# Ledger of designs, part 27: VH-VL binders against Protein archease

Target 1, 141 residues: Protein archease, of Thermoplasma acidophilum (q9hkc1)
Amino acid sequence: MDSDDNRTLSYEVVDHESDIGVIVYGKTYEELFSNAVYAMADLIVDVSRLKENRKMHEVITGKTPEDIMVNLLSRVLFYLDTYYILYYRITSKYSDGELDAYFYGSEIPEGIEYRNVIKAVTYSDLAVKPEEGYAKIIFDL
Below, E stands for the ipSAE of ESMFold2; O stands for the ipSAE of OpenDDE; V2 stands for 0.75 times the mean of E and O plus 0.25 times the DockQ between their complexes.

## First folded at step 21 (VH-VL; framework fv_relatlimab)

Design u3 (from q6 with heavy chain R102P; at its last read DockQ between E and O 0.86; V2 from the best seeds 0.88)
Fold by ESMFold2, fold request of step 24:
Structure u3 (fold): chain C 141 residues (1-141), chain A 121 residues (1-121), chain B 107 residues (1-107)
Amino acid sequence: as target 1 above (141 residues)
Amino acid sequence: QVQLQQWGAGLLKPSETLSLTCAVYGGSFRGYFWNWIRQPPGKGLEWIGYIDYTGSTRSNPSLKSRVTLSLDTSKNQFSLKLRSVTAADTAVYYCAREDWIPGVYHGFDYWGQGTLVTVSS
Amino acid sequence: EIVLTQSPATLSLSPGERATLSCRASQSIRKYLNWYQQKPGQAPRLLIYDASNLATGIPARFSGSGSGTDFTLTISSLEPEDFAVYYCQQEDNYPYTFGQGTNLEIK
């Protein structure tokens, strides 16, 4: 995981009115969830300036992959807001309405410059489609 | 009660590969970080690395080129291989469970009993 | 790599006395410091996590304090079973590191 070149170009930014969105690529649910976490984190701060020094585990549930995506990304925002920890990498196993996820990230360094302040993950244009090789997520700024 | 039971060969020759296995009983194998830590005789402790349930690992940079961490989820077991051993690798090796709950708890809360590995020469 | 330096190397005391053990980090580790007890032939046992929180099943005579670079483990009144080696350990940054230990022995 430490030398995965996919991390450099794992997402495309899309403009969405006054908000921001991403398209991420992957052939599995696990890849799409992982790349979405990285993309959202990189929209918040320059992830290349972070040192991975924090980890945790949570099981994320939902009725659909789209629900799981919203819930997953919302948990990342929760830890940023509550503990000042930005998780930007996950490893996981997806099955039957749940994502068993291991989160890796950084306590936010003193004085780091935020690229964006993301208020929420939205359901606008939300798609999680490993069969088509992509996911699309719109964030509320 | 969670119990970690470990095993592997205790006497090696230089250049051989150290191989240890740890089995987890009485608790979940998912949701934790499974660590190896070693202690040379009469000395302090050195962290080797961890593996999670998905197979993701992190290793001490001082050992990374020689370390392989693996797991067998069907048996609730995880393993350490350390290649090209020398006398400097003589130590008691421990497996340990790491829990991490942000804002609440972190640490190595359950340990195996340890395996003394001696490298001759 | 974050170096943890424990002092004293050996502490000789009698049951009923108060023990004070120090751990100093080479850089701030916030409160990400744990304390372990190790008896001969046994694995370490977690005593204190996050600098000051008592681990499950650990007697109240153990306490921890400190933040940043300077940390202390205190045993308020020594029991015979408390004579052991004590290690501090940081989890602020990788690689995780341990102090060299303090040997708490009977005088």
Scores: ipSAE 0.861, ipTM 0.923, lowest interface PAE 0.7, mean pLDDT 92
Fold by OpenDDE, last read:
Structure u3 (fold): chain C 141 residues (1-141), chain A 121 residues (1-121), chain B 107 residues (1-107)
Amino acid sequence: as target 1 above (141 residues)
Amino acid sequence: QVQLQQWGAGLLKPSETLSLTCAVYGGSFRGYFWNWIRQPPGKGLEWIGYIDYTGSTRSNPSLKSRVTLSLDTSKNQFSLKLRSVTAADTAVYYCAREDWIPGVYHGFDYWGQGTLVTVSS
Amino acid sequence: EIVLTQSPATLSLSPGERATLSCRASQSIRKYLNWYQQKPGQAPRLLIYDASNLATGIPARFSGSGSGTDFTLTISSLEPEDFAVYYCQQEDNYPYTFGQGTNLEIK
């Protein structure tokens, strides 16, 4: 098994009214984006039960890091909805409002229970702050 | 048109380290997965592994412990190192570009010319 | 790993004839199956991707079909340049694997 599979990551789950959120930690934008993707995916299913066999590349743009975060996570949801592939690992380079991202994941095998159904990524209490070492994202259930 | 050119030592002794480099011309180095594949003389093809532009890698479990993939983005090059070679590692080694577009396109669409690496005492 | 078995090992035909090559997977790979052509001293060349799509620059006489575990490469009318070794390859799961190849030789 490759070291990239079944990555372990600590994140905090926060309740937000009828929605759900996460707090992820990292010192760089890339770390925060990567950890956010993992956290969101893990909210959907137990990603530790998935075996990576799908990949793709996409450039994510936005005016702010927060915009990029929303766009990035929304793309993950798009691919889940459209192609039934859950991307839960990304590697990326961030510069000048552009995130050059490589997505890794898999389909969700039959028999794996969904933890949450995420409808959308929201801007509610959204924060991407590598200088403070964290990002916070609220999802619409 | 995209072209892959590869080079490296073609003759090794057992226990030495195979080292090959592949350079990409005529296209973007970003957005693809850069693979190595080998073919023993008169035999089929074996996938070795890939590296992406950020340095993320995956390798064949049969070779994982001996394989190191790397890249030099400033030169649009990526490299393969295979440690502790034996006669079983004698093969033509190919670098190849892998394109992956979900639901649309998957495959090795461009290949290097191949490099014969012979391991002998 | 997923094993791809190609048949026949060798296919002897004449120019103008129809060639049918088979590739069977040890488990379902859906449509993550590609076909490559390799001539002596050359790198493989992509012919068909995702089971049935013709790669850029490949003549229309080549076609692919199948899904799941059984796949077929068809050459409707063989040209002299088509005599080569053909490999199927799966990208459904790691490690990526190739079939053992079918040698298409001139009769």
Scores: ipSAE 0.918, ipTM 0.956, lowest interface PAE 0.5, mean pLDDT 96
ESMFold2, look of step 21: ipSAE 0.800; ipTM 0.902
ESMFold2 (binder alone), look of step 21: mean pLDDT 92; pTM 0.949
OpenDDE, look of step 21: ipSAE 0.911; ipTM 0.952
ESMFold2, look of step 22: ipSAE 0.781; ipTM 0.901
ESMFold2 (binder alone), look of step 22: mean pLDDT 93; pTM 0.951
OpenDDE, look of step 22: ipSAE 0.911; ipTM 0.952
ESMFold2, fold request of step 24: ipSAE 0.851, 0.828; ipTM 0.917, 0.909
ESMFold2 (binder alone), fold request of step 24: mean pLDDT 92, 92, 92; pTM 0.950, 0.950, 0.945
OpenDDE, fold request of step 24: ipSAE 0.912, 0.913, 0.913; ipTM 0.952, 0.953, 0.953
ESMFold2, last read: ipSAE 0.859, 0.835, 0.845; ipTM 0.921, 0.910, 0.911
ESMFold2 (binder alone), last read: mean pLDDT 92, 92, 92; pTM 0.950, 0.951, 0.949
OpenDDE, last read: ipSAE 0.913, 0.908; ipTM 0.952, 0.948

Design u4 (from q6 with heavy chain I101Y, light chain D50K; at its last look DockQ between E and O 0.69; V2 from the best seeds 0.78)
Fold by ESMFold2, look of step 21:
Order: C-alpha cells, then structure tokens, then sequence
Structure u4 (fold): chain C 141 residues (1-141), chain A 121 residues (1-121), chain B 107 residues (1-107)
C-alpha cells in the first residue's frame, strides 16, 4: 500500500570464516527476495540513515530461485559500484524463471560509515526455501 | 500508441471523496510507475503520488493523510481517492506514466487528458 | 521540499527569435531536472529530461542545459506553435516539485 511503511528487521547474521552471511525469513519468494535485498544493503551501510530518493524497474531472470537470488543481489551491488546508488527495498512479482522487480533506494551520502565491503554474492550454502520459511546467502568480503 | 484515458466525478461538495480512474491502452501496464498530478485553475502543477504494479505507493506528504492510490491489474487501471475535499482541491487532475527501466529515466512521457474536479465553496 | 524558481514569469517574443528560460533550484538537484510545455486545455508535454536529453518526437530546436541549481531551456528559433507555458520539474527528491511556469507569449 504505502511504500514508506515501517520495515521490521527480518534477518540474522551468520559468520562464515572470513565472509559474512544472512538468514532471512519469509513465506513467499517475494518476501525472501525483498528481505535478502534489505539484509545485504543493511550489511553495507546503516539503511536507517538513508532516504528513499531513487527508484527503478528491472526484470531479473534465472533458471532457479537461487540463480535469481544471486542475480538480484549482484544487480544491487552493480548499481552501488557503478552509480553509488544502494537499492535496499524491492517490491516484486515472482514467476518461474523471472522476478519482476521494483527497486527503491538512495544515493550513498558522502562520509557515511560502511559496515562491510561486499565484493560478491556467492553460491556457498545458498538456499531459497519459502516452504521452509527462509533463505540463506553468503557474501564474499 | 500508448494512451492514458481517465474518468471520474467532476463536481463534489466539501467533505466528499474524490475518486478518479485511469486506464492504460496500447502498452504495458507492468514496469512503470503510475502517477497522479493536479493543477488548480490558472496555477502550477502539484505531484500527488505514484503506484507500481505490485501496489507499492508513495504520496506527497502534504496530501498523504487523505490520499489512497490503488490499481486493478486485470483491467490495466489505477485510481486516486482523495478524502475530505475542500475548495482548495479544485483542480485539473492528470494521470501520467513514469519510466525508470534499468535506471534509465524518460520523464512523465504519457499523460491522461485531464479531469476537472470542482469542489463547491 | 525543493523549490524551483522560474524566470522570467512572462517572456514576449516573435517567431524566429531565440528563447531562453531559466529554472533555479533551492538546493542541488544535480541533473534531475525535466522541462514540460503546456498549452491551454491540454496536458503537459515532456520536452527535455535529465537536464539535457531531448524527449522522443520533440524538435531539435529545443535544448536544455545546466546542472546543480541553475538550468536553462533554449528554443533556437521560435515557431508559432511554441508559444505556451513552460514548467521545470525536479525528480532528485520527493516530493517531486514543479516551477511556477514561464509564459512564453507572442509579441
């Protein structure tokens, strides 16, 4: 309804040797993808310090939900690295093979403190399991 | 050719609810941000808000407490409700398409024909 | 909220002349500035997006320039159909805001 609704924190950090990961919760693919984007963004900067002044639309494709998760999060990293825009919230419709996604985010303010520098999204322990209520993603630092 | 056609009641009394609908023809309803913008007679333009295909919205803070944005994806339509109208809400109301595909912006490129809404004083 | 101030309020020119319209923002909006044309009884028409990009179907006599806080719309040689009201609009921050318009009228 309202894109400015207060978001409940819905991820847990997991340590994975010299890397970092998250477990996110949700009963649908859309919830898991949305919570994963938020979690990854919040690992990079304190998202509560950002204002939502940028938006876009992109269709993310993949052979499996896990492929879509990697491709989705990798696109978020691409926009951060290329344009200094961090998309930290999505709304979407999932169909087999594609995620029709609306991205919302912010330009990164100068002087903001980075929590982590994420180099890549990995396939290590990757799981997208709405039937079990979670997804797990490991990031390469 | 993409066309936006809008309709709704044009004459209201104070305290009533304004309700307008915009239908999209000749193009995709997915992948865009669907906006409402109004223009009081003889005045400039004021942005009201947008809705995306999933139902996510954003509204002008000056109007947010009175605005409801909605869509019907089966009919390629989106709607504006503005509660508790006063004479200050008298304006021509426009629907408009906003394109941000892959971060590439092309502005409000298609507009509805406009609907004059008059709120009696 | 970002205020856009357009000048002049009214610009009186003849066909064939060059028109220069100004839009100033109350804070930097980088290049997130669009220009629209509006004739009486019609919806606005997009002319320029992201400060300097010509919209589809708009004649090449229209151009935009500027960044930060100062922006200009130029019409190199006015045609009779160019006499209208022109609005700038920013999309750098919400709420989106419009300037109050410049009325380009025939002398």
Amino acid sequence: as target 1 above (141 residues)
Amino acid sequence: QVQLQQWGAGLLKPSETLSLTCAVYGGSFRGYFWNWIRQPPGKGLEWIGYIDYTGSTRSNPSLKSRVTLSLDTSKNQFSLKLRSVTAADTAVYYCAREDWYRGVYHGFDYWGQGTLVTVSS
Amino acid sequence: EIVLTQSPATLSLSPGERATLSCRASQSIRKYLNWYQQKPGQAPRLLIYKASNLATGIPARFSGSGSGTDFTLTISSLEPEDFAVYYCQQEDNYPYTFGQGTNLEIK
Scores: ipSAE 0.761, ipTM 0.885, lowest interface PAE 1.1, mean pLDDT 92
Fold by OpenDDE, look of step 21:
Structure u4 (fold): chain C 141 residues (1-141), chain A 121 residues (1-121), chain B 107 residues (1-107)
Amino acid sequence: as target 1 above (141 residues)
Amino acid sequence: QVQLQQWGAGLLKPSETLSLTCAVYGGSFRGYFWNWIRQPPGKGLEWIGYIDYTGSTRSNPSLKSRVTLSLDTSKNQFSLKLRSVTAADTAVYYCAREDWYRGVYHGFDYWGQGTLVTVSS
Amino acid sequence: EIVLTQSPATLSLSPGERATLSCRASQSIRKYLNWYQQKPGQAPRLLIYKASNLATGIPARFSGSGSGTDFTLTISSLEPEDFAVYYCQQEDNYPYTFGQGTNLEIK
């Protein structure tokens, strides 16, 4: 996949009390993780207004796929908060409770409005189920 | 320790396709971006593009329409194809590792030995 | 694209002297500015990454500094093996680009 591709990804937004969540779809763990990163990023800002100019590599670990999802998305938030870089595209290989991931994104340009301020990724109603073709993530606002 | 070895045809005719392969020894494919750079004789360096372990690529817009990057992870190899070559594509081509392992950046730290590709009618 | 302009084009010095090489970017960049050394018939060798970090195995006489648009590579005391072409390179934005090079030759 070319990093210049600006694909349109469909996800569902769900309300969860005072928080916000997403349902993403995919048949593999990699797809679900990728789509979740995109969805979260798009909840924060309109990703279509971003131009990819940053990349990096990281290994995300966890005891469960759910743990990996939380850790992955939390890492994205970390880089946003620390370095002001929003990673919204990832490619990865998942095996043995480890996600070898390549992160792609950009700084948020001046003038871009934030849609949501996400404080944390939660375990509330969290599900990562490639066998059923979806993942659900709730974010703390 | 880590070593990049590259090979491919060094003499092409115009309109042919350049094909080069780079093999990585003494290190892992994962955690790095695998790049191609070229240098025309007596000139500077031009970045061609990179591929990551998952196959994601980015190429220089000046060459994007003609460039294909690929991987063979089973052999720890990555390849460059450049279509429709002209004399302007005559250069020494280098493969190089871009180190981003686990979020730590170290630049293009390992390079292949280079392959001279001459395009001549 | 970001254009990197190196100066001087040629620098003639003697062993033991201090060398100062400049790299200017056409626009402000962050820290992703690297320096490479290239000798005839060889691939470039990484010297400095992220403007000021010494690459593994590189002698301490090499150092990098700068920010914004202006960057400098310094060789505190030239050794005979240091005479080569030096390139700066940016990864602040795509496409990645190199300077045109500074030829450091023996006086």
Scores: ipSAE 0.910, ipTM 0.951, lowest interface PAE 0.5, mean pLDDT 96
ESMFold2 (binder alone), look of step 21: mean pLDDT 92; pTM 0.949
ESMFold2, look of step 22: ipSAE 0.727; ipTM 0.878
ESMFold2 (binder alone), look of step 22: mean pLDDT 92; pTM 0.950
OpenDDE, look of step 22: ipSAE 0.902; ipTM 0.946

Design u5 (from q6 with light chain N93D; at its last look DockQ between E and O 0.59; V2 from the best seeds 0.77)
Fold by ESMFold2, look of step 21:
Order: C-alpha cells, then structure tokens, then sequence
Structure u5 (fold): chain C 141 residues (1-141), chain A 121 residues (1-121), chain B 107 residues (1-107)
C-alpha cells in the first residue's frame, strides 16, 4: 500500500522583501484559518516531527476575518513564546466576528531544529478570501 | 452542578455493536473534550477516546478500528459505538468531561454514573 | 504506550495515619501525572492534576509530588472517607493510561 503526503499541498511560501509569507488554500473560513495555522507552524519547525499531546479551546474575536486571522496566528505565537507549546492544528466554527477554536499541538521538544523564528504576524498584503479560495499572510522575521 | 447522564443497552451477544449516549446538563457543551473510559469488573481503567465540539476525535489505538465517536450539538449529547464486541469488552463504561485551560490539563472533572455492559461468552 | 505501575497494591492503615502511595512511569512523563480516587460503585473522582495541583473541592490533606518517572500521592491524616482505590493516570502521550490501582483499606 502506497501513500503520499497531501499536507504540503495546502500552502505555498512567498517571499516578501526581508520577510516570509504564505498563501493557503481553502473554500471556507474554517479551512483557511486551519491551513494558515499549520503553515505558520511548519515554517517554524518541521511539524511532522511533533506529537499532538497538548490541546486547548479559545474563542478568537475580530471585526473582520483578517483581524481574526492576525489574532489567531498571534495567539499561536504567544503560546510558543510564553509556554513553549506550538499549536499547529485547529478545528473550529466560524461565525460573525468569532472563531470558536480547538487547538492541538505539542511542547517543543529539546533539540528540534527551528526553520525560522517568526516574531509577528503582519497586516502587509493580508487577505482572507474563501470566495476566491485563498488567504495570504506575511510574517515578520 | 454539571451532570453527565448516560444510557444504552447493558446486555450484548458477541459480534453485536455496543452503543452508549451521554447527555450534558448544567454546564457548557462547548470548550471541553468529551471522553469515554471503561473499567472491566475488578480491573483498572482504560481510556477509549474523545470528541470535541467540532467533531474531531482521537481514539485508543487498541480499539480504534472498532470505535466510532459522535456528537449531537443540538442536544448536548455525545455517543460511543464499539462494533464486533467480545467477552473482553465486558466493563463499566463511563463518559467524562476533560478540561484544558491555556494548554494545562485539568483532568476528567465530571463523570457519568457508569453503564455496565456485559457481553455473553 | 506508557505503563504506570502503582505500589503497594494494598495499603492497610487506620484513620489519623499518613498514607503514601507511589506511581512509577515506564518513561519520563515530566509533570503530567494525575491522581483519582474511586469508591465502590462510584465513578472516579479527580484529586490531583499535573503532579501537585489540587482539584476543585479536594481537601488540603491530599498532596502530590514528583516528576519524571516517580510520583507520590500523600494523605497527611486519613479520614474514614479516604479509604478507597487510588489510580494514577498520565496525559503526556496518547493513549492516556492508568495505573492498576492501590487499594487503601482500614486496618
């Protein structure tokens, strides 16, 4: 029985001057938010080397889907910086101004190789457009 | 004040499907992880799996091929199906709420009353 | 999977005595060990989470300690209602696993 890894088909890396970004694909807000969390986490470490042994629930609010995306990804960075937990997968329900999100991730194991150090999520070129099938996010390194 | 109440058939023949339902009263159904745990008579506890409000699940690998976890968010209920039962599946089955706060595990803090399921040999 | 081994299997003590229950993990689980109490005919009751934190409504006579592979539940002065079976459980990795239990009984 053969298998392939379709996970990498959910995002593309884009260069943006001295920073890095992603384009993620999806036809719903929930898909775009989930794929963005995974993409950002995979830019930080090789997610295939992480367990999924930490979890939590938070409601992420924002005036626009773009605000929610920034707040969501910033929350993931906060837990990495403060608690050394990288949440790399979410399941969620999106409704007007709120993302009801269940986060799944791992404490960062000793000795894991970091791909990048992401300092912040930016509003630069930020787009969350399920009607066009994509979202674009630029990170500050 | 939070209460978990569970029900389902307690007597099964080998090869039948175990089916249990748990209803949540007096608290939020959102924001928690809803678990099933079993205890064979006179033995210790075995974790079966959980489901979240969005329908995402994880199951014990020893049971995964036979386990289906589901929920009905309109009724604040979640369910366990375990197919192809044998005498080894005889146990008291519990539903339980699992709490996590900012990535910190807070345990199985509320449990159902338990349902004894007996599978004839 | 992570195996938890509890000792002793049975601990016979009188009210007012100090109880010390042990749990050993087959690999390091850091602080991710929890303790439950179970009385006959009842569901388990959470006592301690993450090695040392008291659960809501648990009396201060219960305490937990340890990290890595060796963990201890202590009851400083036994009350009659404390005689029960005690289980440790780990949440460091899936599947969650439980120890086989320690029966704390009246001498």
Amino acid sequence: as target 1 above (141 residues)
Amino acid sequence: QVQLQQWGAGLLKPSETLSLTCAVYGGSFRGYFWNWIRQPPGKGLEWIGYIDYTGSTRSNPSLKSRVTLSLDTSKNQFSLKLRSVTAADTAVYYCAREDWIRGVYHGFDYWGQGTLVTVSS
Amino acid sequence: EIVLTQSPATLSLSPGERATLSCRASQSIRKYLNWYQQKPGQAPRLLIYDASNLATGIPARFSGSGSGTDFTLTISSLEPEDFAVYYCQQEDDYPYTFGQGTNLEIK
Scores: ipSAE 0.743, ipTM 0.885, lowest interface PAE 1.1, mean pLDDT 92
Fold by OpenDDE, look of step 21:
Structure u5 (fold): chain C 141 residues (1-141), chain A 121 residues (1-121), chain B 107 residues (1-107)
Amino acid sequence: as target 1 above (141 residues)
Amino acid sequence: QVQLQQWGAGLLKPSETLSLTCAVYGGSFRGYFWNWIRQPPGKGLEWIGYIDYTGSTRSNPSLKSRVTLSLDTSKNQFSLKLRSVTAADTAVYYCAREDWIRGVYHGFDYWGQGTLVTVSS
Amino acid sequence: EIVLTQSPATLSLSPGERATLSCRASQSIRKYLNWYQQKPGQAPRLLIYDASNLATGIPARFSGSGSGTDFTLTISSLEPEDFAVYYCQQEDDYPYTFGQGTNLEIK
C-alpha cells in the first residue's frame, strides 16, 4: 500500500443468496466506514497488490449512518467505474449526517485480476452499529 | 481572503530539530490537504509531505525518516518537524493548501509566506 | 520518482511578446500537472492546474496544454509583472515533484 497507515484491517465475507456481503468491525462510525471501504475494495481486487497513488476529498451525506454507508461505498464504485481508481483507504470525521472523508487508493494497474464485479451497494440487511461494534453490507453482484 | 501564516526558528545547529507551524485564517481547516514544501537558496522546490484533517500523512521518501507532520485542529494549525538537520536542510520552507472542492482537484492554491531556516555550526 | 525537466532554463523576452515554456516528464503523467509562478522573495503562485485549467484570479493570457510527457505553459502577451520563475509540478505519483524552473527575464 505504501502509506503511512500501518493499520491491519480484517473483515468477514458472508453469502447472501446470489450476492456477497461483508461484516466489518469497529467501535466508531469512522472506523466502520473505513473498514467497509477496505472490505469492499478487497472484494473487488486484491488490495495488497495495489500501490497507493491517488487521493481525494469529498463530503458524504445521508439521513442515517446506513445511508452514508451506501452513499460512501457507492461513491467508491463510481470512481472505480468512471476513472478506474479504486479507493480502499479512507480517513474521516463523522458528524450530524455528514462524513468528511479523505479517500486514498490506486489506479487499477493494467492486467490486474478482478475478484468480484460489484454492481451496487444494497440496503439488504444493512446495519451500521458502532454500539455493537460491527457493520454489515450486502453487495449486488 | 484565505491566508496561511507560518513561523518557527530560523537558525539551527546541525543535529537539531526543525520546527515550523502554519496557521490558517479566513477559511475552513477541513476538507484540504495541508502540505509542506521547501526551497534551498537559489534552487528549486522539494515536496516534503502532507497531512489531512484527520491526521493521515504522506511524506517524501527522501525525508520520511526524519519528518513528522501534525495538526492542532483547535487552532487551525499544522506543523512540521524535521529531525537531525544538516546544512543540506537549509531552505525556505513553505506551507501550502491543496484544494479539493466537491471532489475536484484545484492545486496548491494558497501558500504561506515562507520561513528561511538556516542550519549552521 | 517522476522527473520534470523544464526548458528553456532562461527565456529572455520583451513585454507584448508570446512566451512558451516546456515541461517534460520522465514518464507519462495522467493527471495533476500544475504550473506555478514565483517572484523573488515570494511564495509560488498557482497558475494552471491539471495541465490546462486556469486558477482563480489568473489572467486569461496564461494557458496550459499538453498530455503524456509533454506540457506547455503559454503567455500570449507578456506583461511586465509576468517576468518571474515558472515551475511545473506533478502529483500523479509519489513523491510529488517540481521541475527545475524556467526563468523568464526581460530582454
Scores: ipSAE 0.907, ipTM 0.948, lowest interface PAE 0.5, mean pLDDT 95
ESMFold2 (binder alone), look of step 21: mean pLDDT 92; pTM 0.948

Design u6 (from q6 with heavy chain V104Y; at its last look DockQ between E and O 0.67; V2 from the best seeds 0.77)
Fold by ESMFold2, look of step 21:
Structure u6 (fold): chain C 141 residues (1-141), chain A 121 residues (1-121), chain B 107 residues (1-107)
Amino acid sequence: as target 1 above (141 residues)
Amino acid sequence: QVQLQQWGAGLLKPSETLSLTCAVYGGSFRGYFWNWIRQPPGKGLEWIGYIDYTGSTRSNPSLKSRVTLSLDTSKNQFSLKLRSVTAADTAVYYCAREDWIRGYYHGFDYWGQGTLVTVSS
Amino acid sequence: EIVLTQSPATLSLSPGERATLSCRASQSIRKYLNWYQQKPGQAPRLLIYDASNLATGIPARFSGSGSGTDFTLTISSLEPEDFAVYYCQQEDNYPYTFGQGTNLEIK
């Protein structure tokens, strides 16, 4: 890509039968969660066409990092479905069982072309492994 | 009852750095967006910027090159530095809490008492 | 950036009268408009958020309406404590901007 100032493309698309997924990279839980949110959002629409004009805060809980990942990404999908707001960037602090997350995103512009319609985040092949430098997530289309 | 208490030097000379601090009492420091807003004497309000609990910031483009926003989570405090001040920076400066109402609406629901900063001409 | 223009600049009324204050945006801000009241020597106070929602602790005589570019704050029956300056503020896009204010003064 020609313009990558302040921009990191750190995900790979994986096919999984009729579904789609990503592998994201990062050395901390916070990085993996952030890159997963961005990757999922970019699979839904071209994030470069969005204007960051909405923000919110939520604490995402879960028994495992994998549970937190599913719950985090499911909240992003909830706001998209319910309020037509796509949160595509987070900043956060992770502690055992909690992700204290600040979400940044955009109301979806009228007439924007969806790349994919993601119905759900799945546990299929789900992995959150900062010690190995990656996370893998499969989405249900 | 949430209270914001602010302090800092009120009289500056041109080219000095404005430095203000706001402390948050009686409520959570996390989960909100912490803002600075200024009001020149007898005029309207100008938004300066915000910081979140993780240190992420956004500033008014008109001031961005001179603004530094920071926080101290151990003291529930957040701060504004505005470099290279001129007489045009004379204003009452307010800290304010921005609440995310119902997950996506915003409002400045608690304000500090205000600090008059005068830059001598 | 989005410019908010308030009218009138000064509104002179008596207690018990109805006040109607206008705010116009230079482009659609959908519903993302807030209203504040400010008395001399005090910080602003949030009255209305999201164009029409009454903030916590604000009396029911205050109401807001509008969407898109045209917004109105109404005070149904003025009380002595309502004479103040009123500001609208948009949160549709950054930077957040404020209108120049309407001075509601006692006749």
Scores: ipSAE 0.717, ipTM 0.893, lowest interface PAE 1.3, mean pLDDT 91
Fold by OpenDDE, look of step 21:
Structure u6 (fold): chain C 141 residues (1-141), chain A 121 residues (1-121), chain B 107 residues (1-107)
Amino acid sequence: as target 1 above (141 residues)
Amino acid sequence: QVQLQQWGAGLLKPSETLSLTCAVYGGSFRGYFWNWIRQPPGKGLEWIGYIDYTGSTRSNPSLKSRVTLSLDTSKNQFSLKLRSVTAADTAVYYCAREDWIRGYYHGFDYWGQGTLVTVSS
Amino acid sequence: EIVLTQSPATLSLSPGERATLSCRASQSIRKYLNWYQQKPGQAPRLLIYDASNLATGIPARFSGSGSGTDFTLTISSLEPEDFAVYYCQQEDNYPYTFGQGTNLEIK
């Protein structure tokens, strides 16, 4: 996949009490993780207004795919908060308990409005089910 | 300790396809971005593009339409193909490792020995 | 693309002297700048990354400074093996680009 790919990814936004969630679709863990990162990032800012100019590598670990999802998305938030870089595209290879992930994104330019301020990734109603073709993630606002 | 070894045909005719391969020894193939850079004789350096372990790529817009980067993870190798070469593509081509850690880049820290590719009629 | 302009084109000095090389970017690149050394017939060697960080195995006589658009590579006391071509390189935006190089030659 070319890093210059500006594909539009669809996701569903789910209301969850005072929080916000997403449902993403995919047939593999990698697809679900990738789509989840994109969806979360797009909830934060309009990703289409960003130009990819940052990248990094990190291995995400967890006991379950759900743990990996939370850890992955939490890392994205960490880098946003710490380095002011929003990673919205990942490519990865998944094996039991380990996600070898390459993160791609950019700083948020001046003039870009935040859509949501996400404080944390939660385990509430969390599901990562490639066999059923979807993942559901609830975020704390 | 980490070593990059590269090889490929060094003499091409115009319109042919340049093909180079770089092998990584003494270190992990995972976790880095694998780049190609070229240097025309007596001139500066031009970045060609990178590929990550998953196969994601980015190329210099000046060459994008002609460049294909690929991996052979089973051999810890990555390759460059440059189509429709002309004399302007004559250069020493280098493969290089690019390191990014926690949002910080560490430059191209390991390089292949370089391969001179000459395009001549 | 971001253009990096190095100066001087050629710097003639003697061993033991201090060398100062400049790199100017066409736009702010924060600290996304690296310095490389290249000797004839060899691949470039990373000297400095992130404007001021010394790469592994590089002698302490090498140092980098600067941010935004103006950057400097300094060699505090030149050794005979330091005479080479030096390149700056930016990683702030794609495509990655290099300066045209400074040739540090022996006087």
Scores: ipSAE 0.900, ipTM 0.946, lowest interface PAE 0.5, mean pLDDT 95
ESMFold2 (binder alone), look of step 21: mean pLDDT 92; pTM 0.949

